# VH-VL binders against Large ribosomal subunit protein bL9 (rplI), part 2

Target 1, 148 residues: Large ribosomal subunit protein bL9 (rplI), of Lachnospira eligens (c4z4q1)
Amino acid sequence: MDVILLEDVKTLGKKGQIVKINDGYARNYVLPKKLGIEATAKNLNDLKLARKREEKEAAEELAAAKELAAKIKECTVTVSMKTGEGGRTFGTVSTKEVAEEAKKQLGLDIDKKKMKLDVPIKALGNYIIQIKLHKDVTAELTVKVVEK

## First folded at step 13 (VH-VL; from r2 with heavy chain N53D N56K, light chain T94K)

Design t2
Fold by OpenDDE, look of step 13:
Structure t2 (fold): chain C 148 residues (1-148), chain A 123 residues (1-123), chain B 107 residues (1-107)
Amino acid sequence: as target 1 above (148 residues)
Amino acid sequence: EVQLVESGGGLVQPGRSLRLSCTASGFTFSDHYMDWVRQAPGKGLEWVAEIRDKAKWYTTYYAESVKGRFTISRDDSKSIVYLQMNSLRTEDTALYYCARGSSTSRYRYFDYWGKGTTVTVSS
Amino acid sequence: DIQMTQSPSSVSASVGDRVTITCRASQSISWYLNWYQQKPGKAPKLLIYAASSLQSGVPSRFSGSGSGTDFTLTISSLQPEDFASYFCQQDYDKPYTFGGGTKVEME
């Protein structure tokens, strides 16, 4: 029996592949567990539609990420840093602090693990922090470090 | 036990605003999409809005009938999903259900529903 | 939008009967169809997802079949607790749309 795999099956193949298996194995294991479906014309068409759906969902996710990135780019998060005599700064602004302030100031709940700083923030000024929103989309958030 | 409890419904005049709340318990709220579905008197079910999880950056989707007027939001720290309804119309009259969406991207079913909260828009 | 046509709108049956409810989509939706049960004054309950996958805790007398445009919910042997309304829902595309519902009543 020709079977379309609906998910990765280690012993059979990858999702979307058509595999030839014995009828007993198909009827007693693969089909009942919905690991695959018979490769009928109808099922093949359904598979095609399923793929289209997934593609559309992926496209929407990408579009949403891009839109969010555009919004973030227009935003600035202000973080206060303690300064001493002569303008000496104490400490480093962490991604955690940036995330907390982003939430407070912008209502953005950002996972610090998704943040990347190219340069450590140890001085007053403007910085850009990168936020991974999607595998193909990185947002740029401006961080303004001011004196406390 | 999974529970969803809606609140905030009531009688309002057209053009007014109302905010619905849904308090969730018995599951990891932050891992699920949340949806609002409504049922007008004598009519079928109508999907209203969806808000996705943090991993999806809380992306929102709306039925065309409510776009620009309704806003879905969530507070994961409180396990609450909201529906801000502005510029209410008589056709918005319905029982509003809060529903838990599937945690997977593959299928979009609603495996738990609240009892609903009634919204009546009348002059 | 994808329209879901459910039939019949109501059915009278007795305990032990086989009950069949159908749902037709205005376009092919592959296997992206769900079935729900709703009792009066209660929240809807998911029965079946992905056209034929039984939700955990749902009795085996419930089954779903079909793909593309035509779908069927079957109750093999109706039990007293099964008298309720049933409705289908497609999740192939947004907006998600529902069937009109079927009320299973006692004969």
Scores: ipSAE 0.788, ipTM 0.907, lowest interface PAE 0.5, mean pLDDT 95
Fold by OpenDDE, look of step 14:
Structure t2 (fold): chain C 148 residues (1-148), chain A 123 residues (1-123), chain B 107 residues (1-107)
Amino acid sequence: as target 1 above (148 residues)
Amino acid sequence: EVQLVESGGGLVQPGRSLRLSCTASGFTFSDHYMDWVRQAPGKGLEWVAEIRDKAKWYTTYYAESVKGRFTISRDDSKSIVYLQMNSLRTEDTALYYCARGSSTSRYRYFDYWGKGTTVTVSS
Amino acid sequence: DIQMTQSPSSVSASVGDRVTITCRASQSISWYLNWYQQKPGKAPKLLIYAASSLQSGVPSRFSGSGSGTDFTLTISSLQPEDFASYFCQQDYDKPYTFGGGTKVEME
């Protein structure tokens, strides 16, 4: 019997693979335990449709991430930093602070763990922070650091 | 115990706005998609809107019948999902259910529902 | 949109009866179908997901079968508490759509 594996089975193969097993093993073990389903035309078609659904969902997720990235690119978050004599800045602007201000100013709830700074923000000026929105999408958020 | 409690329903005239709230408890709210489903009097169930979790950047989806008029949002800190309904129409009259969406990326079922809040749009 | 057609719209049955409800999708939806129970004045309750997976806490007398376009909810032995309306719902594609419902009434 040809069986489509629904999960990884060490002795048979990987999820999604079609394996040929003896009928007894299939009917007494694999099928009842839902480790696989018979590779009928119907089941194969259902699997195909399931994959199609997943692909569509993935595509929608990607599209949403791209759209969000485009919006973020047009935004600027302002963060205040203390300065001393001679324009000397104290401290570093953290991703946490940027996330908090992004939420306050833009209504964007961004996970700081998704943020990446190429260089530490230790001075006044404009910076670009990268936000990982998707495995294939990184947004660029402008951070304007001003004197407190 | 999982609990969903809707509020904000009422009687409004066409063209008016209404904001529904759903307060969730008994589970990690931030890990779940949240949906609104409505049921007009004597009619079947109609999916209205979905908002996904933070990991999905709160992506939203709407039925065509409410797109552009309704906005779904959520506050994870308060475990609340909202439905802002603008430009209400008589056909929007229904019992509005808040429903917890499945936490799996594979299937989309609603495993818990609130008791609903009634929205009546009438001139 | 995917249309879901339930049949029958209503069924009269007695306690102990086998009850079968059918749901047909306008297009193949693989196994992306859920079943709900709704009692009068109550919120819907999930019974079955993924066409045949029994939700936790649901009695084993409930079962779901089918894939593609034709699905069946079966109550093997109807109990007094099972008199209610039942709805199918597809989650293959958005918008998620429901069947028109089936009311199981006492004969």
Scores: ipSAE 0.780, ipTM 0.907, lowest interface PAE 0.6, mean pLDDT 95
Fold by ESMFold2, fold request of step 15:
Structure t2 (fold): chain C 148 residues (1-148), chain A 123 residues (1-123), chain B 107 residues (1-107)
Amino acid sequence: as target 1 above (148 residues)
Amino acid sequence: EVQLVESGGGLVQPGRSLRLSCTASGFTFSDHYMDWVRQAPGKGLEWVAEIRDKAKWYTTYYAESVKGRFTISRDDSKSIVYLQMNSLRTEDTALYYCARGSSTSRYRYFDYWGKGTTVTVSS
Amino acid sequence: DIQMTQSPSSVSASVGDRVTITCRASQSISWYLNWYQQKPGKAPKLLIYAASSLQSGVPSRFSGSGSGTDFTLTISSLQPEDFASYFCQQDYDKPYTFGGGTKVEME
């Protein structure tokens, strides 16, 4: 009997492999123990369809992330800094502050740990913050820092 | 216990808008995908829309019959899911159910449903 | 769209009877098939997911079987509270679609 393994079985093989085993061993041990299923054409097709569904879900997630990245690229969030004597700025703008303003101004609910800031924001001006939306998609959010 | 309570249904003329709300309680709302399913008088159930969780960036999906007219959204801080229905048509007449989905995309069964809110679109 | 054909549309049965309801998909959908119970004026209730997995809190007299295109819901010994309508639903692909229902009523 040919059997598709549902988990790693040290004596037989790895999860997903088709192995040939004696019918008695399959029917009295492997199949009842849920270590594998018979590699019938029907069972193989069911597994193939399950993988196709998983692939479609992954593709939809990637497409959604790309669409969101395109929308974020058109956005700007405005953050204020205090100025001191002579118009100098002191301190930094944190990713926490950017995330708070992004939610207020744009309705974006961003985990600060998904945000990356290459250079600390210490002065007025325009900055780009990277946001990891997906393992293969990073968005760019424009941050405009103005005087309070 | 898990409870879903829909509201906002009513009688409206074609071309008008309605906003449905579904208030959730008794579970971690932010971990679940949420769906709207409707049932027209004398007809079977029809899936309408789905909104996913924060980990999936609240992505939305729609049945073709409502795409462009309906918008699903959620407010996790209030545990509410919404359905904004614009440009209503007589064929949108139905009992609208709020349904809780599983917490993953692996399966899309609906394990808890509200009692529904009725939308009637008539001249 | 994947069409779900459910049969019979109704069945008359007595308490203690074995009741079998079938659902056929217009294409193969692997095991992505769910079963629901609905009583008049009540919300649907999930019974079975993934063709054969019993939802928590559902009595063991309910069982599901099948994969591919043909699926079965079985009530091994009908109880008074089981007189209701039953619906299948595929979750293989959007739009998720439902069968037309089977009404189980007292003979």
Scores: ipSAE 0.750, ipTM 0.904, lowest interface PAE 0.6, mean pLDDT 91
Fold by ESMFold2, look of step 14:
Formats: structure tokens, C-alpha cells, sequence
Structure t2 (fold): chain C 148 residues (1-148), chain A 123 residues (1-123), chain B 107 residues (1-107)
């Protein structure tokens, strides 16, 4: 019997492989344990269509992330820092603050856990913050830090 | 307990606009995709629009019959999903349901629905 | 768009009967088919997803079968609360489309 594996089985093969196994083994162990299904033309086509659907969803997700990254690259968010005597700045600008201002100023709702700062923002000036939108897509947001 | 409560329906003339709201409670709203599904009088169900979650950057999808006229949006801080309906037509007359989807694209079934809000478009 | 054809459009049945409702897709959709119950004046209720997976809290007298283009919802022993309309819905591809419904009525 030819069987499509539904999961990795050390003695048989990897998930998705078609393996030829003894009919008794298939009917008494592999099929009842849901380790595989019979490799009929119908079952193979159903699995092919399921994979095609998953690939379409993944491609749409990637395309959406790339589009958003392109929009973010054109954006600048302005954040204020308090300064005192001699122009000394107080504290740092956090990813939380940047995310809040990005939502307020740009309508971008960014998960701060997806933001990466190479160095703490402790002074006025322009900074680039990386935002991981997708495992294969990183956006760059310009942050302009000005005096409060 | 999951609850979805739609509001904002009414009688409007063709060409006018209407905004529907759906207030959600009893689940982590920000983790779920949200959809609008409508049912015209004496007819079956028609999917209208979907907005995905924050992890998917709020990507939206529309049925062709409403694309360009309707806009789905959400406010996760208030747990509300909206449907802005512009350039309404008589064929948009329906009971509009807010529906909860899963937090993934793997399956797009609708496991919780509101009671719906009625939109009547008539001259 | 994927069209869903549901049959019969209505069925008259008695408590205790086995009721079978079919749904046919205009193209193969693997197992991406869901079933809903809807009573008059009420919202739809999900019964079955992925062709055969029973939703939590749904009685085991409901079952789904099929894949590809032909799907079946079975109520093994009809109960008084099961008189309702039933709809299939594919979630293989957008737009997600619904069948025209089957009304299960008391004989």
C-alpha cells in the first residue's frame, strides 16, 4: 500500500512523503494512528490543493508586508525630548514612545516588540528604527528627535 | 462569554453613506480576524469584508460587490470593528452580521456571530 | 468565484429521523468546507469546520463528511431543536461563499 505521511515517522520518512508499506502495517498501525492516509489520487489532490492554498496565503502575507515596508520608508515620526541647563537631555526615547507617536502622527499601529534600536536614543537628531514586519521583510522608520 | 453587538443600521436612500459598528467582548479581540457577512431578505449569506489582526498588520479584503465603496476598520483599544458603507445601493439592503474569525488564515470559518443590524436602502 | 450548490432546498422530517444534506462545490476545495445552523431571527451557529471537525459544544448527532467537491451533513437522530436552516460555506478561496441553504421542517 502507498501511504502519504501526515507527520515525520523515523522508520518510514518525512511528513508529506509517499511511502510503500505492508498492507497489514498500514491498516493496523499507520492509518489508525493517523500517521498517514492512503495515497489515492483523490487524497493526493486534496493535499495538493491544501498546500496550494497555504502558499497563496503566505504569498499574500509577504506582499502585504512589502507594501507596508515601502510606505514606512517614506515616513518620519517626530518625538520630543526634554532639555535642561547646558542643553542636556533627560532620559531616553523608548520604542514604546516611538510606537505611540507613530500611531498618533502616521496612523501606524506598530508592535514595539517588532522594533529594534541599535543604540539608545539619548540625544536630539535623526534615527532609523528597524521594524520586523515579516520573517523576510524589515522596514525602516525615520525618527526625528526634537527639543520639547 | 463571547459577545458581538452590531449597531448603526437604518433606512437610507441610495447613494448615501452609513457606518456600522460591532462591539466585541469576552475574548482577546486583537488576536482575531473580524468579518462582516450579510443576508438580504429571503436570500442566503454573503461574505462582505475581512480585517485581519495586528500581527498581520490589519490587512483587509473585500467582496467584489462592495470593493471601493465599503471600508472595514478596527479599533483594538475599544474592541470595535467598523464597516463604512458609501454609495449605498438597493442591493445592499440586508441584515449585516459581525463575525469572529480565527487568529490565522489556515481556516476562515466564523465561530461567533452577532445578532445583526438591519440596513435598508430604499428611495 | 466558487459556487456552492446545496440540496435539497427543504426537507420535511420527524423527530428521530436521519437527515442528510448535501453540498457541491463548483471546483475541488479539498476539505475547506464549513456547516452552519440558523434558526429564524437568530444568528448562524457554526456546527462543523474542515468538512468533518465538530465544533465545541455541538452534539455528536451532527457529523460531516466528504472532500473535494461533494460534502454531506448528517443528523443521525433529529431532535426538536434541530428544526432550522443549514448552510455550507467554503473557505478555500476568497470570496468565501455560502450554499443557498436547506430548511429542515417538522413533518
Amino acid sequence: as target 1 above (148 residues)
Amino acid sequence: EVQLVESGGGLVQPGRSLRLSCTASGFTFSDHYMDWVRQAPGKGLEWVAEIRDKAKWYTTYYAESVKGRFTISRDDSKSIVYLQMNSLRTEDTALYYCARGSSTSRYRYFDYWGKGTTVTVSS
Amino acid sequence: DIQMTQSPSSVSASVGDRVTITCRASQSISWYLNWYQQKPGKAPKLLIYAASSLQSGVPSRFSGSGSGTDFTLTISSLQPEDFASYFCQQDYDKPYTFGGGTKVEME
Scores: ipSAE 0.716, ipTM 0.899, lowest interface PAE 0.6, mean pLDDT 90
Fold by ESMFold2, fold request of step 15:
Structure t2 (fold): chain C 148 residues (1-148), chain A 123 residues (1-123), chain B 107 residues (1-107)
Amino acid sequence: as target 1 above (148 residues)
Amino acid sequence: EVQLVESGGGLVQPGRSLRLSCTASGFTFSDHYMDWVRQAPGKGLEWVAEIRDKAKWYTTYYAESVKGRFTISRDDSKSIVYLQMNSLRTEDTALYYCARGSSTSRYRYFDYWGKGTTVTVSS
Amino acid sequence: DIQMTQSPSSVSASVGDRVTITCRASQSISWYLNWYQQKPGKAPKLLIYAASSLQSGVPSRFSGSGSGTDFTLTISSLQPEDFASYFCQQDYDKPYTFGGGTKVEME
């Protein structure tokens, strides 16, 4: 019997491969355990279409991430710090604070766990925070730190 | 108990705007994709729009018949999904359902629906 | 767009009858086909997803079969609460599209 493997099976092959196996083994083990399905033309076409759908979905997610990254690149979020004598700043601006201000000012709901800040923001000025939107897409958000 | 309650329907003239709301309860709203589906009088069901969850950066999708005129959005803190409908046309007349999707893109079935809110667009 | 053709449009049946409803897709959609029940004035209810997977809490008298272009919903022994409209929906590709519905009514 020809069988399409639904998962890796060490002695038979890799997920998605068509393997010829003994009919008894297929009927009593492989098919009942859902390790594979019979490789009829219909089942092969159904699997091919399922893979095509997954690929289309992945492509749409990548495109959406790129579009969002382009939007974020044009954005600036403003955050305040206290200053004292001589213009000295107090404390540090956190990714949590940046995420909160991005939501308030820009309507962007950014998962702070996806934010990366290479060095602590301890002074006034402009900074870039990286935001991982997708495994292949990272956005850059400008943070303007001003005096409170 | 999962509940979806639509509101904001009504009678409106062509060219006007209307905003629908769907208040959700009884589940972790932020983990689900949300959709709008409509049914014109005497007609079949038509998918309108989808908004995905935070993990998918709230990506939106629209039927061609409404693209550019309708905007789907959500507020996870209030567990509300919205449908902003601009430049309404008589063919937008329908009962509008809020529908809960699965939490993944693998399947796009709608496992809970509201009772709908009626939008009538006429002169 | 993928057109879903559902038949019959209506059926008159009695409690205990076996009822079969068919959906045909205008192109092959693998197993990406869902079935819903709706009573007048009520929210739709998911019965079957992925062609044959029974949704939690749905009675086992409901079953789905098929893949590719032709799909069937079967109610093995109709109960009084099963008089309702039924419709299929493909989720293979956007826009997700629905069949025209089948009204199952008491004879």
Scores: ipSAE 0.751, ipTM 0.903, lowest interface PAE 0.6, mean pLDDT 91

Design t2
Fold by OpenDDE, fold request of step 15:
Structure t2 (fold): chain C 148 residues (1-148), chain A 123 residues (1-123), chain B 107 residues (1-107)
Amino acid sequence: as target 1 above (148 residues)
Amino acid sequence: EVQLVESGGGLVQPGRSLRLSCTASGFTFSDHYMDWVRQAPGKGLEWVAEIRDKAKWYTTYYAESVKGRFTISRDDSKSIVYLQMNSLRTEDTALYYCARGSSTSRYRYFDYWGKGTTVTVSS
Amino acid sequence: DIQMTQSPSSVSASVGDRVTITCRASQSISWYLNWYQQKPGKAPKLLIYAASSLQSGVPSRFSGSGSGTDFTLTISSLQPEDFASYFCQQDYDKPYTFGGGTKVEME
């Protein structure tokens, strides 16, 4: 059976390639798992539609990320830092702390690994932390560091 | 064993609110999309809402019939998905199922369903 | 919205029979179709996803075929426990929509 691969299959080939496989393997493994489709005109059309669906999903995901980024930009997370005499600050505000406070204050559950600070937060004041929401979308979250 | 248990249904008057809950167990809740599907008496199944996983930033989708009135949310720490239903209408009367969605975005099937909770909206 | 039409609405069959249920989409949905079984008072159960992929734990007597607009659920040899209602559902586009259902009854 001629099969168009829908994804990379190590033993068969790359996505988009037409491969010749035995009917048993095709029907028992490749086709049911949608690793490939029979190379017919109908299936080619179905593949086209599937691509269209995927593109739409990707577009929606991007749009959602952009919307979220816009919302985050309007938000501020407050983090407390210990201070000593003369306003001396102790320690550094970590991305972990920011993430925890974001969850508490904004209900935003952010993976700290997706957060990036251009400069370490070691003093009171306002900072902007970048949050990667999408490969093409980075949000800016304002972090207000106040005295504990 | 995967289990989904809905609660919160009841009899309410039009314009009122209800909050449905679905408690999940037997699987990693945070890895799955969660959906609500309802079935009015003697009618077919109607998809209501979907909330995606953390990796998708908990994006939500709604049927047009409930958009602006219903809110789907989830608490992964408790393995619960919610459906806040405001401004209820008589046509919202149905058995509401909680359903587990696929862990991937490739297909949108519901591989596990709860027994449902009944919502009756009547004057 | 994509409308899903199932046929027949009901079918009478005997144990051992081959049962075929059809689902038609109002537009081409490629292979984005799922099949569910529901028994009275029970939660729906996923049988088939992606038009022809058998869900884990589902007996091999169940099979799905088709793509585009016409889909078929087949029970090769009906068993006593298979008397139930069956539903198709498209996941090509939101809103996800279901067929009207087919009730498989004992002859």
Scores: ipSAE 0.798, ipTM 0.917, lowest interface PAE 0.5, mean pLDDT 95
Fold by OpenDDE, fold request of step 15:
Structure t2 (fold): chain C 148 residues (1-148), chain A 123 residues (1-123), chain B 107 residues (1-107)
Amino acid sequence: as target 1 above (148 residues)
Amino acid sequence: EVQLVESGGGLVQPGRSLRLSCTASGFTFSDHYMDWVRQAPGKGLEWVAEIRDKAKWYTTYYAESVKGRFTISRDDSKSIVYLQMNSLRTEDTALYYCARGSSTSRYRYFDYWGKGTTVTVSS
Amino acid sequence: DIQMTQSPSSVSASVGDRVTITCRASQSISWYLNWYQQKPGKAPKLLIYAASSLQSGVPSRFSGSGSGTDFTLTISSLQPEDFASYFCQQDYDKPYTFGGGTKVEME
């Protein structure tokens, strides 16, 4: 009997996998325990449609991330640093600070853990901070560091 | 106990705007999708809008009937979901429910609903 | 859009009766179908999700079955508190759409 696994079964396979098992094992163990369902045309079609749904959801998520990345790219967050004599700067601009300012200035609530700075921000100027929006999408946010 | 309390409904003329609020309590608001569903008098239920959680970057979805006119938003710090309704039409008249969606993207069921707030659009 | 056709629109039943409500989708929606109960003046209550999964706290007399286009909500033995309206909802695709509802009334 062909069976669609409803969950990971160590001895049989992974969830969603179609496995061929003997009828006795299927009827006495797998099916009654709802570890799988018979791979009927109907059940297979349902599985196919479920996968299609998930793919569509994934695609929409990706599209949303890309759209957001495009928006972020057009944005600039301004952060102030203290400066001393001779134009020397004090401290560094952290991802936390950038996140806070992004929220205040742009209404973007970004987790600092998703931010990456390629170069430490220790001076006035423009910087690009990377924001991981999706496994396949990274946004670039311009950070403008100005004198406080 | 999970609670959803809608507010902001009222009587307005066509073309006007109204902002609905839904205050959530009794659960981790930030972990759930939130939806608005409306029911016109004597009619069935109609999904209006969905806003997903922060992990999904607050992505929003709308029914075609309200797209471009309604905006769903949320404030996780206050556990509130909003529905900004602009350019209201008579056909927007309904009881508006806020509903809690699943914390996952696997299924889109609404496991908790508010009592609703009534929006009446008439000249 | 996916249309959900619910039947019957109303049913009269007595306590202890078996009640069956049907929902048909205009296209196959796999198992992405939910059932709700709503009493007058009250918020809807989720009964079943994913076609046959019983929501936590819902009595076992409620059950959902079906996949694809045809779905059924069954109340095995109607209780006094079960007189209410019931409706199905598909979550296969947006927009999420609902059935027209079924009112279970006392005979």
Scores: ipSAE 0.801, ipTM 0.920, lowest interface PAE 0.5, mean pLDDT 95
Fold by ESMFold2, look of step 13:
Structure t2 (fold): chain C 148 residues (1-148), chain A 123 residues (1-123), chain B 107 residues (1-107)
Amino acid sequence: as target 1 above (148 residues)
Amino acid sequence: EVQLVESGGGLVQPGRSLRLSCTASGFTFSDHYMDWVRQAPGKGLEWVAEIRDKAKWYTTYYAESVKGRFTISRDDSKSIVYLQMNSLRTEDTALYYCARGSSTSRYRYFDYWGKGTTVTVSS
Amino acid sequence: DIQMTQSPSSVSASVGDRVTITCRASQSISWYLNWYQQKPGKAPKLLIYAASSLQSGVPSRFSGSGSGTDFTLTISSLQPEDFASYFCQQDYDKPYTFGGGTKVEME
């Protein structure tokens, strides 16, 4: 009997590999313990199609993330900061504040935990904040900090 | 108890717009994809649109028959999914169901449905 | 698009009967098939997903089988509450498409 392994089995092979084993071993051990399924042409085709579906879904997610990153790259969110006498700034601008303003100004609903801000923003100016959209895609959002 | 309540259906003329709402309760709304499925009088079910969750950046998908005319959206703070229907045609006449999807693209079954809201497009 | 052909369109049956409903996909869809029950004026209810997995709260008299292009929903012993319409839906690829439905009615 040919069997498709559902997990690594040291004496037989690696997950996804097709191995030939005797019928008794398959029926009494491999199949009942869910270490594999019979490698019929039908089961092989079903697995191939399932993999193709998963690959298509992953490709669609990646493409959507890239499209969003391109849109974010063209965006600027403006955040104000209070200045004291003599033009001295006080306080900081957090990723929470940037996320809130991005939603208000740009309609971008950004998970604060996906934003990277190495140090709090403490001065006026332009900053780039990185946003992890996907394991392989990071967007850059321009943050302009202005006087209130 | 999972509950989905659609609203916003009605009688409209071709070429007009209508906005459907679906209010969700009894589950963590932000963890689920949400879909619209419709059933024309005397006909079968037709998937219309899907909106994914925040983790998937609210990516949307549409049936070809509605692409460019319909827009699905959601407001997780209110637990509402919307279907904005523009340039309505007589063939859009149907009972529109809001359906809850899973939180993953691995399976796209619809495990809870609302009772639906009726949209009639006629002159 | 993947077309789902469901048969029969209706079944007349008695309580206690074994009822079998089939769906055929226009291309192979592996195990990506779901079954729903719908009673008149009520919301559809998911019965089976992934061809053969029972949804939580669904009685064990319902079962699903098949993969590839041919799928079957079986009600092993029909109960009075099982008179309803049933339809399949593939979720292999968008657009997710439905069968035309099968009405199970009392003889």
Scores: ipSAE 0.727, ipTM 0.893, lowest interface PAE 0.6, mean pLDDT 90

